# VHH binders against q84jc2, part 80

Target 1, 232 residues: q84jc2
Amino acid sequence: MSKMRNLVEEKFLEFYESWVIQLELYLHQLLIAHNNNTMSETELRHLISKLTTHHKAYYTAKWAAIREDVLAFFGSVWLNPLENACSWLTGWKPSMVFRMVDRLRKSRVVLVEAQVKKLEELRVKTKFDEQKIEREMERYQVAMADRKMVELARLGCHVGGESVMVVEAAVRGLSMGLEKMVKAADCVRLKTLKGILDILTPPQCVEFLAAAATFQVQLRRWGNRRHYVTHS
Short names: E, the ipSAE of ESMFold2; O, the ipSAE of OpenDDE; V2, 0.75 times the mean of E and O plus 0.25 times the DockQ between their complexes.

## First folded at step 5 (VHH)

Design j64 (framework vhh_7z1x_3; at its last look DockQ between E and O 0.75; V2 from the best seeds 0.00; counts 0 for: pae E 2.2 > 2, unsure alone 64.8 < 65, grease 27.9 > 24.2)
Fold by ESMFold2-Fast, scan of step 7:
Structure j64 (fold): chain B 232 residues (1-232), chain A 125 residues (1-125)
Amino acid sequence: as target 1 above (232 residues)
Amino acid sequence: QVQLVETGGGLVQPGGSLRLSCTASGFTFDDYAMNWVRQAPGKGLEWLSAISSSGGYTSYADSVKGRFTISRDNAKNTLYLQMNSLQPDDTAVYFCAKEFDLWSEYYTGSSFDYWGQGTQVTVSS
């Protein structure tokens, strides 16, 4: 079983590296579109569609991978330590994207009152959904320390096929629980992203997506630099 | 509106091969992951394989890993399953299943929102 999990990690690492390279290419296109306000609405919608499709490709790949091994997404080998430290249930924290939305209030493409109200409603709902998942994760983590789990952990220290089989079954059960929680969190992420894009105009969507992609790419660069550079 | 049609099933001898196809309509095929699921006589559903929307990532159940290969042609709205080294216990109805719409819905515990009618695969001497 551990060999199969290593293969999932290797396969997703290969996928993720390619996905990030393409994200950087799309970021370049987003920055050009944002700096040169000469693109038509049709051209902007096409670019936004490319980014949306790219994110869908990531989540469909992730869900395919977690069907085999959800644990690969906790402390992921394709993420550096900084990216892992900033992860909330295997990905970005949904409410964090509203910080990027706040930048739009200071841009030349000003949000109208109706948009501000809808974004605030979405922010409140997103935080509520996020907190509900956090409570479920806490309950899951507490359940890991109950009597039954403690006994199973103790059995795992003994030599014998029966003990190994019982522990493996328990780990599979725990993995299924984590898979459901990761999927619930991803749905909140995608619902939040979709909600923002539905509220914003195409130029505002480009600015928002550029800010989000810039943060993701820079976080990766900062973490990779720290990994290869000694502190003071 | 959404329709999935499986073809390619049939009777095959142990050790043989079959290629299943699933033609999709009524939705933007290249926006969704696709899956193959089977149901053996008198048994529950068993997930076999998944492919990401772009085809860039695939996954397999342990029971079929190394023997089955999932692929897709987004230009033709078609999903494939290449089945090699077929065994008698591969006898089942094979279903094409569309991944749940992560973009528009909250996760309800189900990964699939649409299924085809299925195609029968019988592995027998």
Scores: ipSAE 0.670, ipTM 0.865, lowest interface PAE 1.1, mean pLDDT 85
Fold by ESMFold2, look of step 5:
Structure j64 (fold): chain B 232 residues (1-232), chain A 125 residues (1-125)
Amino acid sequence: as target 1 above (232 residues)
Amino acid sequence: QVQLVETGGGLVQPGGSLRLSCTASGFTFDDYAMNWVRQAPGKGLEWLSAISSSGGYTSYADSVKGRFTISRDNAKNTLYLQMNSLQPDDTAVYFCAKEFDLWSEYYTGSSFDYWGQGTQVTVSS
């Protein structure tokens, strides 16, 4: 019989597959915008808005799902092992996107000094917020390990209803704590993304969003291909 | 001026059904997840259900799974809750709630930033 966590995993798998397909369609539009010298600033802003709306839609679905089962987002069935290995607290690591911005500066994107200064300020803030979350997660993991050790000792005593209640309390405590940590991490992700898009010009935003979508799509495709080959 | 107005409450016998509506104004309705929450007499708030901004994902509390169905019509800026197999312990004031705007605001602890006035549901013989 399937557990309720498995039902959340199946529902979110369906959502995520559709969401990624639409991201790939938006990637094609971003690449066309890059090569189309007749697109107005208004048209670029509209495309950028579609991308930000698409990312926001992901999080509205994620927040609905984690209320039922946050654990489904740690080692997710809708992600391949490579995608899961790249996850930081159920998603992309906020500071990682600045490496992408730096890479774009070396090839295509020209930033003025004021933009560079604002990006560095944002990078420092993002790192500070990440480190704060990492310290809180470490403290929480230590507390949960202590709780888990007590629970395991009690299971060795074969207590009846007490054992069930202790396990249920431990699972509930884990889920509540992890949900709070995931929400905090998602806040840093969204504020970092918004911050970058606010600093960049519309053509630069298109370049950045295209690079980000390309990376996500490539990570998925490469990880799926390797899994298929090694499993055969 | 964000407004959320719930309607459709009333008195119903055990086993009966009701459909609640929540009409939204003052914000871009299809940008946000929406939720139903209830408060029984003398008790705290209980989250019941959430629906994603597009309607593509729904979730439910264990207490209402299989009996309640959340839906939305983004063209009409309206959120719905279909409640079937109502029991006396479903008696409560039912509220429509808008998810906090994490894109534009810093999250400080509240999952919801706007609430409706509520609509009373009473399940009694």
Scores: ipSAE 0.509, ipTM 0.809, lowest interface PAE 2.2, mean pLDDT 83
Fold by OpenDDE, look of step 5:
Parts: C-alpha cells; sequence; structure tokens
Structure j64 (fold): chain B 232 residues (1-232), chain A 125 residues (1-125)
C-alpha cells in the first residue's frame, strides 16, 4: 500500500527525483573526468563548481520546503528505508565524508602531509559541531515530550473549532524549532563539504565527488531493490 | 552592499490584486532562495512564501495558499509576489528576505541575512 503523502511530500518527491537524475548525469561526467587525464584544471574546476552548485540548489529547495512543512523531512517519503536509516537529522552525517576520504587514500589518492593535517583539523571541528547539534537536538526532543505535547495529544482527540487552532499554533512552534535544527545540521554538512573541497586538489575533488555521488546513487538503488520502492 | 528593494504595494479593495516586486543587488541572486514575509501592525513577522534559487521549487504558508504566487526572474535579479483575492487581514508591510548563506557561515539561528525596507499593502473598503 502506498503511504499517504501530503502536498509538500509530493512536491518535494518530484523535485528530488529530478535532482537525482541530474546528479546521475554529473556522476557520469565525474567518472569520465576521473578516468580521463586529458581534462584541464580549469575544466575540472568547472565540473566541481557544477556539482557544488547542484548541491546548493538542493538545499535551497529543501529550506524552502521546510518552511512549509519541516516534519516532512523527518519522514522523508522520497527516500527508501535504507536511505532513511543512514540519515542524520534529515541528511547525511557530515563525519561520513571523512570515511570516504580515508577510503580514497587507501586506494588511489595520495595526500601530502599538509592536506592530511588540514583534514584532521576539519574532522575534529566537524565532530565538535555534530556533537553540539546532537546535544541541542536531544534537549529539544526531550523538551517536546512535555505537558504541551500531552495537551496536543488530548486536543487532537477532540478536533473542532478553537481546539484546532490551538493545536496548529503549537505545531507551528515545534516546527520552528525543528527547522532551526535542520538548518544548523545542513550548514555543518555544507561547511564540511566545502572544507574538504578546499583541501583537495581539483583531481582529488573530482575523485571524491565521484565516490560520494556513487555512494549516494548506489544506496538509493540498493534500498529500492530491497524494499521495492516506487516513487512515480 | 546587499540591497533588496520592494515595490508594488498600495491600497486595494477586498478581493483585489497586487503584484509586488523585489529587486536585488550586491550578491549573486540566482544562488539563493528568496522569501516573502510580512508584518501586520502589532503582530510578529509571518513567513509567506519561499522560492528556490532556480525557481524550481516554491512553498507557501497556509494563510496564502491558493491566493499568492511567488516567482523570480534571475536575469533581472527580481523576486515577485502575485497576490490575489486580498483580504483585510492581508494588510501589512511586506518584505523580501534573502535566505541565509549556506556556504559562508555557521547557522546562527537567523532565517534570513538581509531584508528590504518593505512595501505597505493595505486592504480596505
Amino acid sequence: as target 1 above (232 residues)
Amino acid sequence: QVQLVETGGGLVQPGGSLRLSCTASGFTFDDYAMNWVRQAPGKGLEWLSAISSSGGYTSYADSVKGRFTISRDNAKNTLYLQMNSLQPDDTAVYFCAKEFDLWSEYYTGSSFDYWGQGTQVTVSS
């Protein structure tokens, strides 16, 4: 049975499907660039820029959507269960990208000492930021389970007139808090990504981005096969 | 310097329509989502609508769904808000607001980093 979706979920699903298609196209370009040593640095930088812009575009849409319904992103119906299971605060966990870099180092990518040092510094900062957000989220979640939530549940049983307005107001308040947390997490994601890209050379960036995009696409494919998810 | 200039406000009768414009300068307009917000007298800021950087995604508050339409022309660095079926409760100062820069700074809790001066919309018989 298809899960009931609200309008935001439907809209964002459509957006995301299109976005993923474009990501796959970029992935193809990244792979070509990675396997072809004929591309100039300028060309590589241009490709990197396109990818970063693509990711930025996603978050501009996401942030637009969460203004309308941030709760949709905590159930992310456009993602399969595997993707959702790997999600941290409505997206990928920032620290995960360092594992990707480590994987690359063990294979083809040779980093100079200065790069390694910078990456380690970034990793520490990223971890710190993640923990800070997690603590805030935990506090927020605990606070949500207070008397107000109980009252909302009670009011929800008797939907009518003034009660509906009160419930809606309360939900809006909660949503605002969640929106802040989601945005904070997104900022850490993008900051971390930018940091990595600033440390890596253009060829290394291409390899990293290819690996990241591959992982994302494969995760989606694996999850879809496993759970027979259809979004169209 | 970042500037946002709203225009198109005015006095309109209930059921009437207005189209607001916001001209942006001082930043790469097509890199950022844009928003419309309003503030009625004695009330707090109310978010109305958002549009992604490319315009490929739009969102609306329940209060304006079906009546307002957000759009943008990136070539002109302009944001628009078409407002139809205006009601007295829509009376407010309307602001265009730039979404926070995702790449530059850590999120501090502020939703927007720049606002216009606003344009007055008055709906009255």
Scores: ipSAE 0.881, ipTM 0.954, lowest interface PAE 0.5, mean pLDDT 91
ESMFold2 (binder alone), look of step 5: mean pLDDT 80; pTM 0.811

Design j65 (framework vhh_7z1x_3; at its last look DockQ between E and O 0.01; V2 from the best seeds 0.00; counts 0 for: pae E 14.4 > 2, grease 27 > 24.2, placed apart)
Fold by OpenDDE, look of step 5:
Structure j65 (fold): chain B 232 residues (1-232), chain A 125 residues (1-125)
Amino acid sequence: as target 1 above (232 residues)
Amino acid sequence: QVQLVETGGGLVQPGGSLRLSCTASGFTFDDYAMNWVRQAPGKGLEWLSAISSSGDYTSYADSVKGRFTISRDNAKNTLYLQMNSLQPDDTAVYFCAKEYDLWSEYYTGSSFDYWGQGTQVTVSS
């Protein structure tokens, strides 16, 4: 049986496919820049700006879409199962990027003490924000299983009328909460990203962004390879 | 400084075999997937094979599958390519390429940040 996609899913799927294509193009540019030590700081900053703008465009589109149907993003039909499995509240987990930075440090990136200190501070803050969001998310999820909803669940799959209205109201309530939480999570993502980029030098930013984009693109490719035939 | 040095190339007759080596330095070798790519005269870069950081996973292009074998010795920081049943069409400069991906337990062989000077492989009667 093919899964019926709603309009929001269809539209965002189309958007995301295009967005990823563009990301791959930028990744290529990032890799070139990374391997080209002759690029000026201005050029590097320009490239960084393009990437950040690209990410902003994603969230702009996402936020527009979640206003219509936030639940679509908890299924995320535009992502493969591997991508979904790695998702935290409909996106990448902010703390993950610090691990990426650590890996970069282990490879060839040299950070000065001041940078290390700032990164650590940002890490702690990010972790705190994540935990706060997780607690709130749990509250919404648990609240869905209130006494009324549990009782309604006992009535079976073929119950209609007033019971349906109650369920719909509950789902709406949850959706409102979820929208709030998704936005909050996205804000943490954006703040974390900005924070890192503010700490790193332009060459380091390029390297970081290349790593992040590579991971994102590779994750998608890995997942698609494993689940290529999955169509609805 | 990251360095990749390919060796083992040469002239071989059709049906012959060669074993290429790539010695890596300047980075943590066992953290990265590694690749072999080649460039024939007048052609673009062709991906041939990849191996995960641990060596547990390998992948091959259809053009070399069944003939080439990629392996690595992380203790020696060395990547290998065993090439069997070589054909004239295999004539190219062969490069060892470091995967850019920091999460290289799995690989796609599409993003490289460093490669060596290459080693010439010529297959001719």
Scores: ipSAE 0.005, ipTM 0.260, lowest interface PAE 11.3, mean pLDDT 87
Fold by ESMFold2, look of step 5:
Structure j65 (fold): chain B 232 residues (1-232), chain A 125 residues (1-125)
Amino acid sequence: as target 1 above (232 residues)
Amino acid sequence: QVQLVETGGGLVQPGGSLRLSCTASGFTFDDYAMNWVRQAPGKGLEWLSAISSSGDYTSYADSVKGRFTISRDNAKNTLYLQMNSLQPDDTAVYFCAKEYDLWSEYYTGSSFDYWGQGTQVTVSS
C-alpha cells in the first residue's frame, strides 16, 4: 500500500522511456553506418556527436530530478542508502565499459599501440575516480547512522521546537550530500565516455557506441519488460 | 589536521633531474590516492600525475609522460616525484595533493581536497 510514486519520479520515468526509444533509433543508425560503410567520416562524427549529446541529455534530466527529489532514485535510502543501494550509485560502475572495449579489441576493433596506452591510462584515472567515490560512500554511511540515531533519541524524548529544526537541517544536509555523490558518479561516467571517444577513430567509435547501446537496450527489454508483465 | 610538506625543489640546469618528496601527516596516508600538480608563474594549476592508494596504478599528463615518475612509500607516509630531462617550461611551484574531487573537476576545473605549501622548481641556464 505504500507504492505511490511522487510526481518527480513519475516524470523522470516517462522521460527515461522516451530516452530509450530515441537510443534505439540511434542504434539503428549506428548499425547502418557499421554494416554498409555508407557514411563519410564527417557524417560518422556527426552521428557520434548525436550519441554524446543524447547521453549528456540523460544526465541533465537526471540531475534536475535529483535536485527536486534525490530519493526518487533509491528505495528506503533514509534509513541506510548504502544497505539498500546496488553496488554503485544509480548506475553501473564506470570502469565496466573497458571490458566492452577489451572484447571489441580482441575480435572486432583493431587498436594501434598508442591507442592502447592511452586507454590504459584512462582506465587508471577511472579507477582513481571510483576509489574516491567509494570512500565518500563510507563517510556518508557513518554520517547518516549518527544523524538517524540522534533524531530517534530526540523523538523519543518528545523535544519541542528544536527537534523540528534539527530534523529539517538533517534532511537538507543528507539530500545535498547525496546529490553531490550521485553527480560525482555520473561525472565519472561522462568523463570516461568522452575519453574513450577521444581516443578511438570515428569507425571505432561507431563500433563501441553500437555495442554500448545494444547492451543498454537489451538490459531494459530483458529485465524490466518481462518482470513487469509476469508479476502483474 | 591534514598536513602535506613538499621538499626537494631548487635550481637546476636544463636537462637536469630533481626528486621531490611530500611528507604527509594528520590522515591515514595509505587510504588515499595522491597527486602532483604545479603552478607556473601567471598560470593556473596543472595536474601532472596521480598514484592510487596502494601504489599499483599511476597516471601522467601528456606534458610529463616519460620524463616524470610518481611513487609512494606508505610505510614512511611519503609521496615522490622523480623529474628527469627538465626544461625551462617546467619552472613552477610543485604541490602534492591528497585525493581529488571529481565533482570539482567536472564543474570548476579544480579537483583536489587538500594540497601542501609547495616547493619551487626553477630550470634556468
Scores: ipSAE 0.000, ipTM 0.181, lowest interface PAE 14.4, mean pLDDT 73
ESMFold2 (binder alone), look of step 5: mean pLDDT 80; pTM 0.814

Design j66 (framework vhh_7z1x_3; at its last look DockQ between E and O 0.80; V2 from the best seeds 0.00; counts 0 for: pae E 6.2 > 2, grease 28.5 > 24.2)
Fold by ESMFold2, look of step 5:
Order: C-alpha cells, then structure tokens, then sequence
Structure j66 (fold): chain B 232 residues (1-232), chain A 125 residues (1-125)
C-alpha cells in the first residue's frame, strides 16, 4: 500500500517538474509579447491558446493520477512548503485568481466599466461555487464519519474477514468521494479562468497570464531555495 | 457527434497478447485524457487505465499493472491498449472512454461523458 502511494506521487512529481519548465518557456514568450509590442492580435490569441492548453494539460494529468491515488494530492510531495501553504482541496481557491486581476488593475491594466462589472459578477459566481463545494464536502465528511462510526462499533464487537472488508469499503468510499470533490473544484478553477480570459482583451490576457506564470514559477523557486537553506 | 470505435478484440489463449484500438471523431482528441474500462460477464465496470491528453502521464489499475500498456497517437486520433500475459479473468467487453470536458459549464459529476460500443476479448483454450 505505502509503495503504491509513493509511486503515484513520484510519477506526478516528474510530470509537474516538466510542466513548470514548459510554463517558464511560455512565460518568456508572454514577456516578449508584452515588452516589445511585436505581436499582432492574431499572434497574441495564438499564444493565449497555448497557455490555456498548457493549463488544461496539467488537469488532464492530475485527473489521470487521482484515479490511481487521490490521497497523493493531499500529501503534496511535488509541491514545496510554500506552494503547499496556498492550497484548497488540492489546489488554490478558484477565487484567489481575482487577487492577481486586482493587482494588475492597480498597476498597469486599465479596465473599462463594462469589464469591471463582468469581473465582479464572475467573482461573486466563483465564490458562490466555492461555498457550494465547501458545504458539500462538509456534509460528505459528516456522512462518512457517521457510517464509519457504525462500522467501527460493529468491529469492536466482532473480528474476522468481514472487518477487513468493511474497512476496505470505507477507504474506497472516502477515496471516491474525495476524487469527486477535487474534480468539482478543478472544474470551478477552469471555468473561472475561461471567464476571466473571455472578459479581458488579448493584450490584457497576456498581462494576466504573465503575472500568473511568474507567480507560479517564483513560488516554486522561492520554496525550493528556502528548503535547501534550512538543510544547511 | 462524438464517436469512439473500439477494434482489435477476439479470442486468444492464456498467456497471449492483443492490441486494442479506439478511433475517435467529433471532438479535439488531443485536448482530453482517455481511458480504458472493461466489463466482465455478470460484473460491473472496472477502470483499467488512463492517459493524459499529451500522452505524458499514464496510470493503471493494480489488476493490469505491468501487463497492459496504454498509449495514444494524437495525429491519428487513436487510443491503444497493448494487453500481454492475458488470462481467463481478463475476458470482458473493453470500452474506451473520453474524460469529461474540463472547460464545460455543464459538469454533472460524471467521470466520463462518452463511451465506445466496446470490443469483446475472450481468453480461453
């Protein structure tokens, strides 16, 4: 059992490292597009599509991995300690991306009132979806705890092969429920990302994607550096 | 409009090999993870394997790990399952399945949104 969890975590770590390296390459392209004003709108849309495809690729790999062991994503060995500190159901809260939008709005990105209205509507919708997932997760955990308590009381009275089968069924039920909740959260994340990119103009999308990629890459670098320093 | 067509099933002796194919149409194949699932006579569905959209990540159920290999050719819109060391317990109808669209506003809680018609694999002497 412990060996299978390690293998899934290690396989995904290898994928994730490669995925971040490719994200760094896309970040370079985003910065060129921003700094030199050398790209047409068509070229900007193509670059934006590459970034959205790259983010989708992360989730297709994640969903493949959680079918094998969803608990690997709750003990996130592929994420450094700093990245782990910013997590919600095996990832960032979907609504946290609006902090990046707000920061860009105050520094460089000028949004018209129609865009601001649409972004606020999306923010409210995203928070609403988050609340639904959190409430369902709590109800699921309570229901699973009640079912487990009944099964454990039965185990306290009797021992045997049925006890092992009951524990195995409870573990399978927990894993399936957690997989469902992780996938629901991921769908909210992607729906929110799509919504933001639909509201922003192509140059604004490039600014947003560059900021997001910079933050992700720097979290990886800073967390790794701090980890190695504490070992010295 | 989505269509998945499995081929390559048949009768094989224990210890033998088969290669299943699944040809996809009606969607952008390389945007989605793909899966193999089987159903043995009188039993429920059993997930076997998954492969990410690019092919860069694969996963397997314990029952087939080391014996089966999932792969894809995105240029041909085709998913494969190489099955080695087949045993009578591998007798089943094998289906390919498309992951649910992650960009969709219509997420329903289902793990897969489309399946093929299946191909029969029979392992007996």
Amino acid sequence: as target 1 above (232 residues)
Amino acid sequence: QVQLVETGGGLVQPGGSLRLSCTASGFTFDDYAMNWVRQAPGKGLEWLSAISSSGGYTSYADSVKGRFTISRDNAKNTLYLQMNSLQPDDTAVYFCAKEYDLWSEYYTGSDFDYWGQGTQVTVSS
Scores: ipSAE 0.087, ipTM 0.578, lowest interface PAE 6.2, mean pLDDT 77
Fold by OpenDDE, look of step 5:
Structure j66 (fold): chain B 232 residues (1-232), chain A 125 residues (1-125)
Amino acid sequence: as target 1 above (232 residues)
Amino acid sequence: QVQLVETGGGLVQPGGSLRLSCTASGFTFDDYAMNWVRQAPGKGLEWLSAISSSGGYTSYADSVKGRFTISRDNAKNTLYLQMNSLQPDDTAVYFCAKEYDLWSEYYTGSDFDYWGQGTQVTVSS
């Protein structure tokens, strides 16, 4: 039996499916570029730009959607359980990308000392930002058990008329706080990504982005195999 | 300098329609989600609708669902709001608002980074 979804969930699911298809296309291009050492720097930069723009586009849609229903993203029915389990505040955890960079360094990517230093600085900053957001989120989560939530609980199952309005107002209030936190987290994600791309050379960027996209796509595939997901 | 200019407001009877426009300049319009918000007299700001950078995704407040339609023309740097079945409760100043820059500074908690001057919409018999 399919989970009951609201309109926002359905709309975003459709959007996300299309977005992932496009991501896979870009991944293919990245892999080609990575395996072909004949592409010019300009061509590589163009490919990098396309992918970054694609990611930015996702967040513009996400932010549009969370205005309507931020709670949808805390369930994320368009993701499988594995993807959701790996989610930090409705997306990937920013500090995770440094692990990817480390893996690349251990394989084929050679970073100069200056790059290593900059990456370390960025990692420290990212960690700090994550912790700050986590503390704030914790505060919001604790604050949710306030008078508003108590009032909602008291209303019980016999909510109608004016009571419905009260419930809606309370939910809106809570959602506003969550929306801010989600946006803050997204900013840290994008800043971190941009920071890494600014440190790496174009060929290294392509390799990194290919690895990241591969991970994202494979995680989805693994999760779907483990937990059959139907979006019908 | 970022500039947003709303137009299309006016007086309309209940059940009538208006189409608002917002012309953007001073930034890469097609890189940002855009929003419509309104402020009625004596009330706070109310978010109405948002549209993603490409226009591929749209969202609406419950108060305007089924009546309002957001759209954009990136070639013209213009945001639109088609408003149908207008009611007296829709009377307000309507603003277009630019979504926060995702690539810039740490999120400060602000909903939007730039606003227009607004256009007055009055629904009255």
Scores: ipSAE 0.882, ipTM 0.954, lowest interface PAE 0.5, mean pLDDT 91
ESMFold2 (binder alone), look of step 5: mean pLDDT 80; pTM 0.810

Design j67 (framework vhh_7z1x_3; at its last look DockQ between E and O 0.01; V2 from the best seeds 0.00; counts 0 for: pae O 12.8 > 2, grease 28.2 > 24.2, placed apart)
Fold by ESMFold2, look of step 5:
Structure j67 (fold): chain B 232 residues (1-232), chain A 125 residues (1-125)
Amino acid sequence: as target 1 above (232 residues)
Amino acid sequence: QVQLVETGGGLVQPGGSLRLSCTASGFTFSEYAMNWVRQAPGKGLEWLSAISSSGDYTSYADSVKGRFTISRDNAKNTLYLQMNSLQPDDTAVYFCAKEFDLWSEYYTGSSFDYWGQGTQVTVSS
């Protein structure tokens, strides 16, 4: 088991480093497009498509990796402690992305009333899906504690060869349940992203994607510059 | 119309090797993860291996790790499975499968949305 976990961590770290580098390249293109008022709608839509394809590619790799070891995504070695601390079920929390939209609206982006209404409808739907996942996770954790905690507690009283089999079974059961929850959360993330991009105009999409990529890149750079997480 | 066509199966001796191919059409192959799955007679489906859309990440079931290698050629719209050190327990119909479209469809609990017809692999004396 430890060899399988190490291999997933090593392989996904290599993938993730490359993926982030390409995200930084796309961020530079987004910032140029944000500042260049002569770009055509076709050029903007092409850039937006590159960003969405890049995000989808991350999930194709993630879903392949979680089939081998979903636990690697809870406290990931390819993320710094600040990035891990910001995670909700192995990724960004879907409802939090609307705060980024709200911040952009308050500073620079003008949304018409129809867009605002559609964004509020999407926010409500996203929160509903998010809360459904949270309730399912809570019920899963309670069910696991009721049965497997008793089995694991008995292990503390009877150390022997049978303890390896009980631990392995508990880990497999936890992993299967967590994989399903992570996949459900990822689907909510992508549906939320798609929903926002469908409501916004191409220039607004570029500004949103630039803000999102900037946040992600800066969170990584800030966390990597520090040796330890700073406590308030 | 999505189509996945597996080839390269056959009869092989224990310890032998085979290379399976899966030719894809009807979708943008380079945008989706691809998988190999097998079904032995009288048994359920067993997931074997996955490869990310760009090929940058691969994963394997414990039963085939170290013996099987997944790869893809996005220019040829083709998925591959190199199978080495084959044993009688590897006898099955092998399918390639397309990963669910996370962007266009809502997750329904099924990891794969399209399958090939399969190719038979038989490992025996």
Scores: ipSAE 0.586, ipTM 0.839, lowest interface PAE 1.9, mean pLDDT 83
Fold by OpenDDE, look of step 5:
Structure j67 (fold): chain B 232 residues (1-232), chain A 125 residues (1-125)
Amino acid sequence: as target 1 above (232 residues)
Amino acid sequence: QVQLVETGGGLVQPGGSLRLSCTASGFTFSEYAMNWVRQAPGKGLEWLSAISSSGDYTSYADSVKGRFTISRDNAKNTLYLQMNSLQPDDTAVYFCAKEFDLWSEYYTGSSFDYWGQGTQVTVSS
């Protein structure tokens, strides 16, 4: 099914495609790093830094784009349906990464008690922040159905003139709120990521980042197998 | 659905040998790196060994290096672990574990998404 995309969608699509390609390259490096024990801590830290910088670049681009059209990110034409289905407020859910860490703990990654404790603390904080954001999102979403909007809805979908202005104003209001919430969510993402990386050793960071990147790339691949991303 | 079934465990004397097998189904076995892990009584999971999808690359934990050998037969969807020079501290339930990622042609695992029910290995005089 063809969908008309706006300029923001088109530009971000292009950006994201390139960004993902670069992510795959970094993933390859991460895998090499965790598989080869010859890399120094300095080298590992450098690699970690590259990845974090790459993620920062994503959010820089995203935040620029959402200023123009935040609604584009709630349709996210650059993502396949599976990716979209797994999205929380236009991105990965922060609490998800703790499951990844848990999985790693059951494999090669051995965390000391102090690390485990810190991770648990971070998990609790992250969950709290997520819930706070969710409550706020609910407020904006519910507010969209105000008295005027409901009345307009009763008049039909093809109302023009002043009614259109009212709808546009409502959408603008919602958009402003959504932008705020998306940014808030992204901040939680970044804080969570930073928190995890601060707790883990460089080798563990590489392991974690490899797992995270792998999941992201695989999710995209799995989704693409099921549904082709529409570019027209 | 993904299934992994470990076999070959048993009772063996110190210094003895065992060969474990893991039969995989429900996924394209040849596309994924595989691992062996174990869990001793009262202890957590311990990673032992990994093998790439092609079998060209292997890795081992220090605890088993030189004693254990991982291998695979992709045509039979089977993973193997040859265990030599077994010691009492090798007593555990042994599991085969599937790698999560598809980049396993040249690299061995960082994450597992599936493992079997395990097979008991007991080393005792």
Scores: ipSAE 0.000, ipTM 0.239, lowest interface PAE 12.8, mean pLDDT 87
ESMFold2 (binder alone), look of step 5: mean pLDDT 80; pTM 0.807

